# VHH binders against Transcriptional regulatory protein CitT (citT): the designs that were tried, part 21

Target 1, 230 residues: Transcriptional regulatory protein CitT (citT), of Halalkalibacterium halodurans (q9rc52)
Amino acid sequence: MTKLYKVLIIEDDFRVAQIQEQMVNDHPYFHVISTCRTGGEALDYLSEKAAALDLILLDVYIPDVKGLELLWAIREKFRDVDIMMVTAAKEVDTVQEALRGGIIDYLLKPVQKEVLHQRLDAYVQKRELFGERRQVSQEELDQLRQVQVRVQVGETPLPKGIDRLTLEKVVNALEEAETQGLTAMEGARLIGASRSTVRRYFEYLIHTKKAKAEVNYGDVGRPERRYFLC
Short names: E, the ipSAE of ESMFold2; O, the ipSAE of OpenDDE; V2, 0.75 times the mean of E and O plus 0.25 times the DockQ between their complexes.

## First folded at step 11 (VHH; framework vhh_gocatamig_d2)

Design p2 (from j4 with A97R G99S R103S; at its last look DockQ between E and O 0.02; V2 from the best seeds 0.00; counts 0 for: pae O 8.9 > 2, placed apart)
Fold by ESMFold2, look of step 11:
Structure p2 (fold): chain B 230 residues (1-230), chain A 119 residues (1-119)
Amino acid sequence: as target 1 above (230 residues)
Amino acid sequence: EVQLVESGGGLVQPGGSLTLSCAASGFTFSRYALAWYRQAPGKKRELVAGITSGGSTIYMDSVKGRFTISRDNAKNSVYLQMNSLRAEDTAVYYCARFSPYESLDFDYWGQGTLVTVSS
């Protein structure tokens, strides 16, 4: 709550680094303490300063690094530092390899400030689940799972009329409903949006094959359409 | 009216030092990244060094360890300290402003200051 999280940016393009630095520094709980342009610079910095650092924003496209070599080097030596990928790299194999590396999030460029801030808020929420506590509940573990699902949702460009913040709320609501699913009315109540808005987001998720719908009839003759994550 | 005015260029012997200054006006200096570019005769303009609004720095490989970029937000100025100068550092040096708000690119450039390194 009162903690200021310290961020390292690893990005070789000066212009992109300035944009990311400004976006991060606009968040009340985060501050960029350094920016590195190459893998060598990053490893030198970490060898001296890793203990002061909370989070790395890491690009895949770094001049002296093949693929995800830097990610693995950091994982080997600096396990206490969290890594969020912010990159144009969208190949499925690259994304899957990064996820296996235990990254906390994978954001595709270009990233809007509002989306980045929402993901930084999620990071704070995760850190608060494990603060000075000694044990966790199943509900707290389920919260961590929801953060991982948002990584996958945020990988594709959004069509006109679909807002990323609202989409993430809709996905989160479907996650919490698990095997019960939601009707558009139930989703509207949970999210605080109109039924037509929520149905538009549910149908978008079906179209992109991230959700499915089923019809339940009950013992009174009016069927209802329920939505589930795939 | 955004203005960037370079100064401090001149003739210097190899191994010498020179400090370039860029005085900025017409905008809130502390909100913007600044960079030094250079253009040698017959070559394309290239990034030499940059400094973000928060003070983080970058350098091209050939100048790292020899050049230092800095900024003074109270004086609306960015500086390039150039040490151990070499003949290949001869170029016109330009100060440029990067805007993360509107253009997402370098939107204003100075007129340039000539640095000549010769025996």
Scores: ipSAE 0.013, ipTM 0.509, lowest interface PAE 7.7, mean pLDDT 81
Fold by OpenDDE, look of step 11:
Structure p2 (fold): chain B 230 residues (1-230), chain A 119 residues (1-119)
Amino acid sequence: as target 1 above (230 residues)
Amino acid sequence: EVQLVESGGGLVQPGGSLTLSCAASGFTFSRYALAWYRQAPGKKRELVAGITSGGSTIYMDSVKGRFTISRDNAKNSVYLQMNSLRAEDTAVYYCARFSPYESLDFDYWGQGTLVTVSS
């Protein structure tokens, strides 16, 4: 079973925080547990709850913080929590410093839901790769890099949010499903990605006329589409 | 006072279906994630399915494709639709609240409802 990852958002703009919260909570493997508006609030929260936290979405522009001071404070005191930067700050120095601070990812605002989910999927893949293992091989480390930095290989550029390797996995999954097809949820299970991510790939395949969808009314709740390879 | 009350358990044949319900009270239901746990005799309690406040769902591997967790915020209720039941699904099923804002853990539990899958 995939772990439910607990997320803290540190963002002074409550509107932005709400949007991010919604995006994160739409991911089946993530849940926002709290939002902090200031560095002080964040550190106080972490002092009490850091042990249960998995991921922080951190903005550089926090009112009571200079530069990346909060990042470093968190790194100093709470080393077991992963940090993803989500910020409008695009200065090279800031990005470099953040990387030195051990962030797992750096996203520029405004963040699209699909991009965020892709990055969260990558995060999950990384975490799952390590698991409870004590040692890793060079090949595994190389794979980790690939998860973080995916290079599109192919003649035709893929749209943003569509990764070639993942697309291949998705296609293979659909092929294997044959006439049974796959729901986004089923695909997610097979691929090890979020439902929303897999759905994006399915829809891309439909758009490119490589797949089709039928509506499934058999599930409890909202009707779900079932996808088939053409 | 926070309360979770499960219902819907019973005896069912293998391959059968059952729907569990959990009625919640005493808190702002829409703000909390809910989950179903189960505990079989002699086994540890295990997470079966969870649903976030945003509606995202997670499942243990053995129930994927068979079980569906859902919620109705208007009714302050969470449900577990169980299809294609197996003998190994026999357990007491518990509804639990996940508290992201307080304990960062499952902090309240129902009394449980027994599901027995047997021919």
Scores: ipSAE 0.013, ipTM 0.258, lowest interface PAE 8.9, mean pLDDT 86
ESMFold2 (binder alone), look of step 11: mean pLDDT 81; pTM 0.814

Design p3 (from j4 with R103S D105E F106Y; at its last look DockQ between E and O 0.03; V2 from the best seeds 0.00; counts 0 for: pae O 9.3 > 2, placed apart)
Fold by ESMFold2, look of step 11:
Structure p3 (fold): chain B 230 residues (1-230), chain A 119 residues (1-119)
Amino acid sequence: as target 1 above (230 residues)
Amino acid sequence: EVQLVESGGGLVQPGGSLTLSCAASGFTFSRYALAWYRQAPGKKRELVAGITSGGSTIYMDSVKGRFTISRDNAKNSVYLQMNSLRAEDTAVYYCAAFGPYESLEYDYWGQGTLVTVSS
């Protein structure tokens, strides 16, 4: 029952390729069998080894490739290999064109291991839904769509030093404070953390446009920033 | 302490061959990707060949088919077999090691070994 899916990485940056290979190989059902740096290398490899592959991780930005020409070249000759985009390319027209190329997923760099593994899990689930079937029902096609929705609801990555449980406590404290807001000291008291810790979370919320800060000039003593949910 | 020590450089005639070696110590070699970079005078340092911890290899276009990278995890060593050498291959060659994605450890670099291809 346990199939080992074979992966080709197409990525011109060796450091990124190494990271992607390690992330893929950490997954129990996937193994990277090769890495290609250029479009020419990729097409040469596929001409000899496409039948040995299940999945390609493809970057848009490859030195000898204009736009999505490599995607279309693969689709023309190697239609049975599945393609997942892993790329910094985020322009709507590029994403839309790639989706029309029959890709199974589009991941924006930088990709965290947890996100990649969720998408690989979805790939396995889709492959297992079809199994040895020769035909599918509408219900099975609808089930396939439900798998895609579940992976899209996956957790948003948090920066180093931001814990999700603590972040929820900070947001709840700001929500309770409503129009009064909180200073970093007041937040620290409420949450049971240091002032510097709470300020880090408040500034994260400002950076992500979920909070704002104002200076309070009406108090006796030194003015301090007050933080509010947006 | 981490060390990467290159050897095997020298003077060679065009069309000749050399094998570069890089001996590593001070880190878990099998977890690291290994690479050879080169830098000619007045030029920027460029990747020549790399081998991932999983054994996948990459090469710059100008050396593909002429150079072969390999690693021996038992000897903590990475090699670059250079065949059909050209004057354009003249450079200082550097061994580099890149750590696993969970690590905040530094990338490691050797001191370099000079390869000169001339008559």
Scores: ipSAE 0.128, ipTM 0.607, lowest interface PAE 5.6, mean pLDDT 82
Fold by OpenDDE, look of step 11:
Formats: sequence, structure tokens, C-alpha cells
Structure p3 (fold): chain B 230 residues (1-230), chain A 119 residues (1-119)
Amino acid sequence: as target 1 above (230 residues)
Amino acid sequence: EVQLVESGGGLVQPGGSLTLSCAASGFTFSRYALAWYRQAPGKKRELVAGITSGGSTIYMDSVKGRFTISRDNAKNSVYLQMNSLRAEDTAVYYCAAFGPYESLEYDYWGQGTLVTVSS
């Protein structure tokens, strides 16, 4: 069974922190145990409670610290706590430095609830993969790469009927299919959506030149389209 | 109209048992994760127990082994069996429903039911 993950939010903006707290608490596997507004507060809290903490949501822009100094301070002293960045900082150098600091994810503000939950799910999957196991296979490591640090790039508006999270699931399904590709029916089973829905997403991917379709002529019946990532 | 209606709250002695129920309507119940929260006087609302659409459960540490969350999709209901109740369990208990991650559906909350544990 999945455990309850305890979360610390480090955010100087009270309103943002409150929104994030609500988002996190709305996930059944997560609970915010505290919120800190400054680096000093965060370090003081961690000094006492780090052992009970699983995850930190950390903003880059904290008033009493420069750049990612707080990240590094936390990483130095509290290595067993995972850190997810949630920030408006878009600079490549900042992202790269954060990655070197061992963050598990990097989310750009504003963060949508569904996106956050998706990333939290990914975090749980990663944690569960390791679990109490002492060894991992190459296949499992490959799976870890899928749940590793993702930098959310600015959201381009999607057309009506295309949801970003669903699109990501569809893309992932196609990736997993590799050279075998997927029919709309197969995709539907994998994603848990209707054939027509999945087909819509596949066609969108073709339209955006991210996927291609091949027609397979079976022994019996209508030609069926099989979709592949480009 | 979406509704979550809690019931089963009341006064109970320490060591006693109580079962909370939450009846839902107005949305596709089976697709939602469900949870019980509680808020004691002067304290923040906290997650007590959760159950996903797939049936996975989670509990706060202080209620593990004492509380059990369950759902009945046919009845559009979620339950919280509370055993070995303690004074510190006194709070208003809220039922919540959270939509699937792939959708932009809203979260829903009940109005709460009071549980008082006192000798």
C-alpha cells in the first residue's frame, strides 16, 4: 500500500502557498505538514522535522536567499528529502543548476492542479519502484527515465477537444509501442478512452508532425490505421 | 447539481466506534477519488483517509489501524469506519471528491459532520 507522503512548501507568497497547499492536499496520497516563507524558516523547520518529511515544493525566489542557495543548503544537510521546484524562474542556467542539485522535478508557475497531480503521481511511481528493493533491472531504469525530471515548457494553447494531460498519455503510449505502433483500438485500451477519442489525439499528433499513420491491410475487413511517433 | 452529504457523526465515548457515510450525486462517482478530512477547533483541515478510483487507500499515521475508508460505487457512497476513538479525534469531518487527473473536472466538498469523542 502507498504511504501518505508529507510535503513542505517553501514559498514567500502566501496566496500561492495556500493554493499549492490545497492542490497537494487534494491528492489522496499527499498532505502538506507545513509552509515556510523564508530560507531561515525552512532550514529551522528541517533541522527539527526533516526525518518526517518526504517532499519539498521549493520556489527559487525566496527573499532571504540568492539564487539556488537554499536548494544547495537543503541538499547538503538533508539528503533524504526529495525536492520539486515550483517556480516562475525560466532561465536555463537556473534549471540546469537545480538539476545538478538533484531535484526530482521542475514545474513552472502557474501550476495547474491536474499537472501537479500528474507529477506527484510520477513521483510516487518512482518511489515505489525503488521501494524496499536492493537491485533494479535495466528495464526498470529505463522506466525511471520516463518519470525523471521534466521541465514544463510554456503551455501552447491546444485546440478544443485536446487535453494536455491526455495528450501526454497518448504520446507515452505511442512511445512505449515503439516500432509496433498503435491502432486506435489498442490506444483506447491503453489510455482508457474511447476509440474515437484516441483517434482524435492521434490525428492531432499527425497534424502537428509528431506522429505518422500507416494503413495495414488485414486478411479480413477494413484497412486499419496504425499510428507511430516520428 | 453536485452534492456530497455526510452523515453518522455524533457524540461517542473514548474507545467507541462510529461509521461516517457520504452520499454523492450529480457526477460520475466511479471516476473520482474520495477522501475524508477533518478539522478540529483552532486547527487546520487535515487529510484523514483517501481512496482512489482504483481502490487504493491511504491513511494519516494517527488513524492507521483504527480507521477504514471504503467506497460503494453502486450506492455512490464513501464510508469511514472509526474504531477505538480518542478525544483527539474530535473534529468536523468532511467528505471530498476529486476528479480524474486527465480531466478538468472540479473537486467537491461536503458540509461536514461533527464527531465528538468525550467521556
Scores: ipSAE 0.009, ipTM 0.224, lowest interface PAE 9.3, mean pLDDT 85
ESMFold2 (binder alone), look of step 11: mean pLDDT 85; pTM 0.854

Design p4 (at its last look DockQ between E and O 0.09; V2 from the best seeds 0.00; counts 0 for: pae O 14.7 > 2, placed apart)
Fold by ESMFold2, look of step 11:
Structure p4 (fold): chain B 230 residues (1-230), chain A 118 residues (1-118)
Amino acid sequence: as target 1 above (230 residues)
Amino acid sequence: EVQLVESGGGLVQPGGSLTLSCAASGFTFSRYALAWYRQAPGKKRELVAGITSGGSTIYMDSVKGRFTISRDNAKNSVYLQMNSLRAEDTAVYYCARFGPYELDFDYWGQGTLVTVSS
């Protein structure tokens, strides 16, 4: 049973804020509790409600804010709230400065719902991995490299029979399986697709070097293939 | 068929109050943002107030503190409570629905006239 994560959106355009709110609220484990249109509104809200928040979706281009001043003000005063950038700002210097500010992700507008959900899933996985722990091992640090801060990149061509939305679901399922991996049968049940469909996506990921398969001998019968993210 | 039907317009004195209602049908109301726009004679249509599907609100500067937008998902309705009315609030008020994945409102009501004066 997973925690319900509370989200603040900081976005000056009502129409964009509505789109973001719908996307977040469509995720089963996240809910938007407020939207702020200016830096001043955001800081006022955080001064009273920061303890009730888990995550901020922050745009760089906000009235009354120069550059990343709002990010730095939030980071200085409200260290326990995580920040994901959702913005049209794509200049290398801006992205690098935000990353140095310890944001959990940087998404370029326009954001596809499926991409946002993938990044929210990664956020949940990180939070669950480190909940209640006081120390980390090298293996756990290596595992974090498999779930990392990303800038939305341009789409890459996909072969016929592979659609990006389904591919993202398959990748998410393998990420959740971590070191245990999945068989095609397990993937089919988790994703709600046929075994043949899931195997096609797993083999695509192997061909592109994003996944590997291992052959495990079961108790009896044929060896089973298990699939893992690389 | 998507319908937005405004009501509650009328004649009020300056300083008076009025509540506009917009009854919605033909779509899953709770999943859409709604807004009130207004258009005075000879002027461009302007945003007055908006409310997201999750209940967050925005207001144009000239109506902040005087107008309150709200929604009732059980009645498929959005409301605009207008207090401290001024002559410049005279306009036809339109209810509008924001498209779920578009950067514009995709349906408008017929409008209800609010006259502040006389």
Scores: ipSAE 0.000, ipTM 0.367, lowest interface PAE 12.1, mean pLDDT 79
Fold by OpenDDE, look of step 11:
Formats: sequence, structure tokens, C-alpha cells
Structure p4 (fold): chain B 230 residues (1-230), chain A 118 residues (1-118)
Amino acid sequence: as target 1 above (230 residues)
Amino acid sequence: EVQLVESGGGLVQPGGSLTLSCAASGFTFSRYALAWYRQAPGKKRELVAGITSGGSTIYMDSVKGRFTISRDNAKNSVYLQMNSLRAEDTAVYYCARFGPYELDFDYWGQGTLVTVSS
């Protein structure tokens, strides 16, 4: 029987913390026991409750902390608690430093629930692999390597003027078009939006490398762009 | 001893306003997040609004734009300003402490009844 893993969230934004809490609590093997907003709060909490804690979801951007100082402080004093980074910080040096700090995973915000759960599952597998064993074989170590630190990229925030639901509709329309692709006019008809609106979404998809455009030269008229999913 | 005492509840007409107060004692108020919950008859207790020690706030969707949670650390108090009240806002409202040292919402007040009726 898998135990219930206790999670501490260190996150300054209450809204983000709530979302993460809900995601974690929806996992059958995890429960958030507390949330801390500041490094001071976190260290105070850990000084009393670290022994009961399994996992920390840690944001880099904590108000009273510079860089990854909180991570290192935790590592110095509370080595038995695992740390998963969940943060908007995507700088390579930050990620590298965090890895040197012994994190088990690094997730970029915004985090999708499915991705988080997948990573939590991986965490459980790693913990269970060690289990009651006092020694490990090379084969077991090889398995451990598969569940070690990974960088997961969440959904990129959508720019102004791009709505997620509309984007999904646009993507679906392109998918259905398959190799035929869609012009802005055709897309507009399918989505029920203006040509300009649909074009904005198509260009966004191109910008994010999810779509491509080809120019069709007809017998009459000006060239028209036809959009395809990559 | 940790204590939370709510006040300010009462009868109000739809569209009216009400301010709830929660007086806290027995702990370092400024280090803890506070929250307002409500429970209507026959319904589960639900989070209405929360505020961190640093002042970050969260609201349930149905009260966004109408309710405002705030705190005064000097007075060891948390408040809930409720505007544009609706019949569905009728409930017992509870003040709760959420701190870094304990599990979720370790202390609750006795509650204060808010009735929105014409």
C-alpha cells in the first residue's frame, strides 16, 4: 500500500498556491499539508515539521529570498525533504544551480495538471524503488536514472488577443483540414470569426512553430496564404 | 490560546452591503494567512476569500468584484467587505487561520450569520 505523501507549497501568490494545491490533492497519493508565502515562513515551518514532510513544491521567486538562497538553506538544514521546483524562472543558470541543489524535478509555470501528476508519479516510483532496500544494484541505479531530474515546460502564457478556447478551435480546424490547410477566409467560416481574427491565431501558431504557411498563386487575384499544422 | 471571534453578521436586503470582522488573539497575527469560509444550510463549507501574511488575496468566483478581504495587523483583525449581496450569499461565515506551522486551517471562529433577504 502506497503511503500518502505530504507536500509543502512555497509560493508567494495565493492564487497560484491554491491551483497547485488542488492539483496535488487530486492525486491519490499526495496531500498538501501547508503553504508558505515567504522564505522565513518556510524555514520556520520546516524547523518544526520537516520530519513529517516528504516533498516541497518550491518557487524561485519568493519575496524575501534572493535567487535560490531558500533552496540552499533548505538543503543545508533539511536534507531528507525532496524538492521539486515549480517556477516561471527559465534561465539556464537558475536551472543548473537548482540541479546542483539536489532538486528532483523542475517544472516551468504554468503547469498542467496532467504534467504535474506525471511527475508526481515518477517521484513515487523513485521513492518506492528505494523502499526498504539498503543496497542497490547497477540495474536499479539505471532505473533511477530514468526518473531523475527533468525539466518540464508548462503551457506558454498566451499573448493578448489570443484566447485559449478560440485557439483550440483554430487548431482543431487546422487538424481537420489536414494536408489541405486553411486560408484565413476558410478558417473564419469554420470558426465563426473574422478573417482578421483567425489570421491572428494562425500567425500565432506559426510564431510558436506549431503551424506553417504557404503562399498559393492562383490564376486570378492576389496571392493567398494557406495555413497548415506542423 | 488561539482565538478567532467573528462579528458583523446580520440581516440585509439584496443589493446591500455588510462588513464582517474577525478579531484574532493568542498568536503572532502577522505571520499567518487568514480566510473567510461560509456554510449555507445543507451545503458544504466553502472558501470565500483568503489573504496571506503578505497581503495576497484569493476569492471564489461568485464573489469576485463584490467581496474584499483585508487585514489590519495592528488590530489583529481580518475583514470581509461584502457588497451587492445576493440571496445565495446567505450563510454562516467563519474566520479561519492558515499558518505555516500547522495543517490546513487549524483554527476557526464560531461563525457569524449573514442573511440576505427582501
Scores: ipSAE 0.000, ipTM 0.211, lowest interface PAE 14.7, mean pLDDT 86
ESMFold2 (binder alone), look of step 11: mean pLDDT 84; pTM 0.840

Design p5 (from n8 with S56T; at its last look DockQ between E and O 0.02; V2 from the best seeds 0.00; counts 0 for: pae O 10.5 > 2, placed apart)
Fold by ESMFold2, look of step 11:
Structure p5 (fold): chain B 230 residues (1-230), chain A 119 residues (1-119)
Amino acid sequence: as target 1 above (230 residues)
Amino acid sequence: EVQLVESGGGLVQPGGSLTLSCAASGFTFSRYALAWYRQAPGKKRELVAGITSGGTTIYMDSVKGRFTISRDNAKNSVYLQMNSLRAEDTAVYYCAAFGPYESFDFDYWGQGTLVTVSS
């Protein structure tokens, strides 16, 4: 009985868009139907397909868009489509302005799958509460508010699974590696942590633009991903 | 052992067409996003077209309407149909694969195939 919700991703980084699409598609009630990398592409898509769309995942940092210009354009013309911000933009004024624009949620990158699914679950509960009904009770409205989560911005706490002391050691190890860089295995040896732990820290640094990765694909064998400070 | 093997490049007249193919092995193809990048002499490598594991496509502005990316998960292959080719499309084209959320260890790249658009 539960509806399959259709999602548009607006994200200019293809790898990030792929990750977001996978996370959304792993949710049993959501499916990504398109991805746009620019504001122009997004508005063109919406002019043709908005009626088939339930939810937009929107980044603030999109080519051809100043600030929240795209959010406002969507709100003016496509009021039945809900918007969830998924972005690195964390300035308090930006968050407050977006919230006043009627977004349903504001998620800071990097986004964990579990957090996204929790927010998608809340969205489903909100939509099912209001569905085909003509009225709601005060008790239902109160319970809806208990499901919703607000975004806290400013100096953002480190995400789940990222410890400040370990992060400091990872950064120091990358700094000492200079132009040679480190693989996750080399980092694990130096830091005394598991390979998957070190990779999690390296990828966090990439997402926050503090590190880069290079892949050296040889003629044969497996490629080797190396991480460097920016 | 991961392999991305590109084919289909060559010399083409302006206005002509080419189909690039990339055959993949050594990873779960259906879980990866696939993309074509290109690099002209003296230029930075740039994304031409991408197709996510879910089938969503993207294109750079200059190739929209002329190029089509597609994938065949049963054949572990990704394709780039290039129509209405222009001199500016001359470049080495690279097949790339980007891992799923759960496996961030490696992104994979092919060796490249040269496309030359010239009279």
Scores: ipSAE 0.344, ipTM 0.763, lowest interface PAE 3.1, mean pLDDT 82
Fold by OpenDDE, look of step 11:
Structure p5 (fold): chain B 230 residues (1-230), chain A 119 residues (1-119)
Amino acid sequence: as target 1 above (230 residues)
Amino acid sequence: EVQLVESGGGLVQPGGSLTLSCAASGFTFSRYALAWYRQAPGKKRELVAGITSGGTTIYMDSVKGRFTISRDNAKNSVYLQMNSLRAEDTAVYYCAAFGPYESFDFDYWGQGTLVTVSS
């Protein structure tokens, strides 16, 4: 990899923008160069700096824009910039229209850092694959699909706060625990996440009937739930 | 307790070599992206090299061909091999780990190690 990818965030919610900025900047290959709050601001910025920009994280809900008009405006004038949607918009029509607009990816808020980074990695892999090459083989195209599938491999849309890769890790931890099971604390230690985070995943697994919980009365202090795979 | 501990810094002559090491503990190392940053006096902290959990690497232009970042998941360590060192490479070098979870608590930084390149 020969360069650091420059990212523009278009997000009207300052707090969300800051979180996303941090997530992006925490990726070794990406750097946020600016954040825009409105469509007007975004287009003004792009008019001056689009040539230096690689990727846009774009929210659908921008105050001065109707629907995906900003996406189309960007696509019309700045075709060399890649666009990843990051939005709370779940409507199928919106997603379909965005895809027709040539977006490289569509992420639903709230976006977990792991998911974002995985998608950014996929983006980089795609960019590296094409590189300066003039032609690609079917095999290479198939590889691209595989990379995308890996990121999206799995189940029906996960609820907010549940990341697929993290879920897999949690499941693996439970599998390894076998008949011993795991408390949220033990899981947290194994996964490297907070107890509350791991508990959320455990409870999700229970909800989906993939795990069960038993109350452990033997622990010092408050009774804790011990989780097992079904 | 999460820890990132850098080592390997010191005084070296121009043209010399150093290897920085960062030993990590307290988190699932293999899932983290890792990077080396540096901060020279009076300058902003800047990315020197990065490596994803998958092993893809990136370098700042000024260190390309001279520096190499690598990771050893078995040892929970990340390294920066620095060759052909220059005076402008003088800085405090920081190890960073960026976690997979949506929490700022999963981003970790070392205390830094000083690299001085001087004749």
Scores: ipSAE 0.000, ipTM 0.262, lowest interface PAE 10.5, mean pLDDT 84
ESMFold2 (binder alone), look of step 11: mean pLDDT 85; pTM 0.854

Design p6 (from n8 with I58F; at its last look DockQ between E and O 0.05; V2 from the best seeds 0.00; counts 0 for: pae O 13.1 > 2, placed apart)
Fold by ESMFold2, look of step 11:
Structure p6 (fold): chain B 230 residues (1-230), chain A 119 residues (1-119)
Amino acid sequence: as target 1 above (230 residues)
Amino acid sequence: EVQLVESGGGLVQPGGSLTLSCAASGFTFSRYALAWYRQAPGKKRELVAGITSGGSTFYMDSVKGRFTISRDNAKNSVYLQMNSLRAEDTAVYYCAAFGPYESFDFDYWGQGTLVTVSS
């Protein structure tokens, strides 16, 4: 069983912080131990607690912080804490500057739970490579480079429970349905899978903005969802 | 039925203290963020203090150091300890609950408790 990783969230909006805390805490290996609203609060917290902390989720847009000033301050004084950016800041210069600062990942808001969990899983895998060891083999270093190369390929990782071949079958079925769309039951019949499986794929496509759903009320108390390719 | 019931409001002199309580029922309390908002006459409702489901606390600048929010998940209750009260703190105080990620369509609000700070 892996370590329970301790997370600091740096976010000035209470309701956004609650959402991020819940998403992180839903992951079995991560726990949020504090949230800071300002750069000053974050630096004060780190000056006392950095050794107990594994990962920071950092927003660029924080009161009392100009640009990536907080990232640089953390890198200067607290080099052993990993940083993942979670922010609406998407300017190329900002992203490039952050990457040069040695962050482990850069996620654009709004953050989807499935994407966050995939990136947290990758973080765990990297940390487990180094475990209790004081040395690494060339094979282990090559594994790290292999992971980095796959991420740079530009393919969106598929979440747990979504298979590429099945996803292609579901997309093809929606394409052939054109303007009529499909219910989960109709999709299940077409691709030869269970209703619950097909619904999982339809909802994934909605989440990634490749499909839409319309709810029409048939029988009382049993709305009928119909799915359409965008 | 979901209920958020505030208590502890009243008349107090400047510099005094009050403890507001909010008793909750009808939902899984430990999964919700809790907050106190206030609305003074002629002003917009504003966040006073919040506490996440994980226990992280947030305060508006004017109350930080004077007010303390806390929660007791065993009693389904959230509290606001208000110290060093000022006339500007006079308002109706509302308890609010904000659900887990999947249930944000169902935020809950109490009916409010009046706090009056005057000589």
Scores: ipSAE 0.372, ipTM 0.753, lowest interface PAE 2.8, mean pLDDT 82
Fold by OpenDDE, look of step 11:
Structure p6 (fold): chain B 230 residues (1-230), chain A 119 residues (1-119)
Amino acid sequence: as target 1 above (230 residues)
Amino acid sequence: EVQLVESGGGLVQPGGSLTLSCAASGFTFSRYALAWYRQAPGKKRELVAGITSGGSTFYMDSVKGRFTISRDNAKNSVYLQMNSLRAEDTAVYYCAAFGPYESFDFDYWGQGTLVTVSS
């Protein structure tokens, strides 16, 4: 159970924006709150509403923007908002400059829904790891790096942060839950791991098409994601 | 115990007005951004309006000029004044509170109140 993250899409092509919006909104932890088509619109929006925003999906190719100047403008004035690049720009210098701009991720178009969701999950996991702590250990930092690499290709080796024995325990727990499913919190109690850890495994199972999730908004409090085996 | 309780929903004719209220308890209200979401049948939940802890407001395009979000920290309440209501405004409206912290100060949601705009 995590907070709902508010997303701004900065994309000139409204068709692409709509597709991305749908993809984002299909994720239970994310909602698009607005879409901007120009740098001017984006900066105007952020000047008033940045405090309510968590994440920006930013394209490099914005009509009124030269290069990555919008990224830098945003980074200069709105440092508390995370930025994920989603763009057709694949030039090395652009990617490097974007990284220097403090982006959290860089996705090339066309973006597949599954990939986007994996990256969004990684983003959430990273945020959850920080929590309210003021200090981070090397092990935690290592964990942050692992969270960013969620490449799941079929029967390929398990990604970093996914242990086979733990995965088996998680699968068994989901099997036992049957049609009731499990929340990350419930899973955590059963497995004896943190909520974020179990969530990582649940999401891994989803992305490998071994599990599915449903979201419940019916209760007062936080939206709750419930996981089931397929 | 954290609680968000919406009220004010109901049936209204097109062109009519309605004011939604949300009473909050169980958390430091003044530190939270607040928002109204809505979900129509068969559609995804969408942000309607929001107000930051500092009082800055934002609206979805389709409600600009018609809806007004406001907050009263003394009453731990957030409001949505809806004017010139349209059929497409029909939805369950949810009050939400968004905390300033990443982990344990999570977002909270109400159970929703139904707004039906129909002749």
Scores: ipSAE 0.000, ipTM 0.243, lowest interface PAE 13.1, mean pLDDT 84
ESMFold2 (binder alone), look of step 11: mean pLDDT 84; pTM 0.844

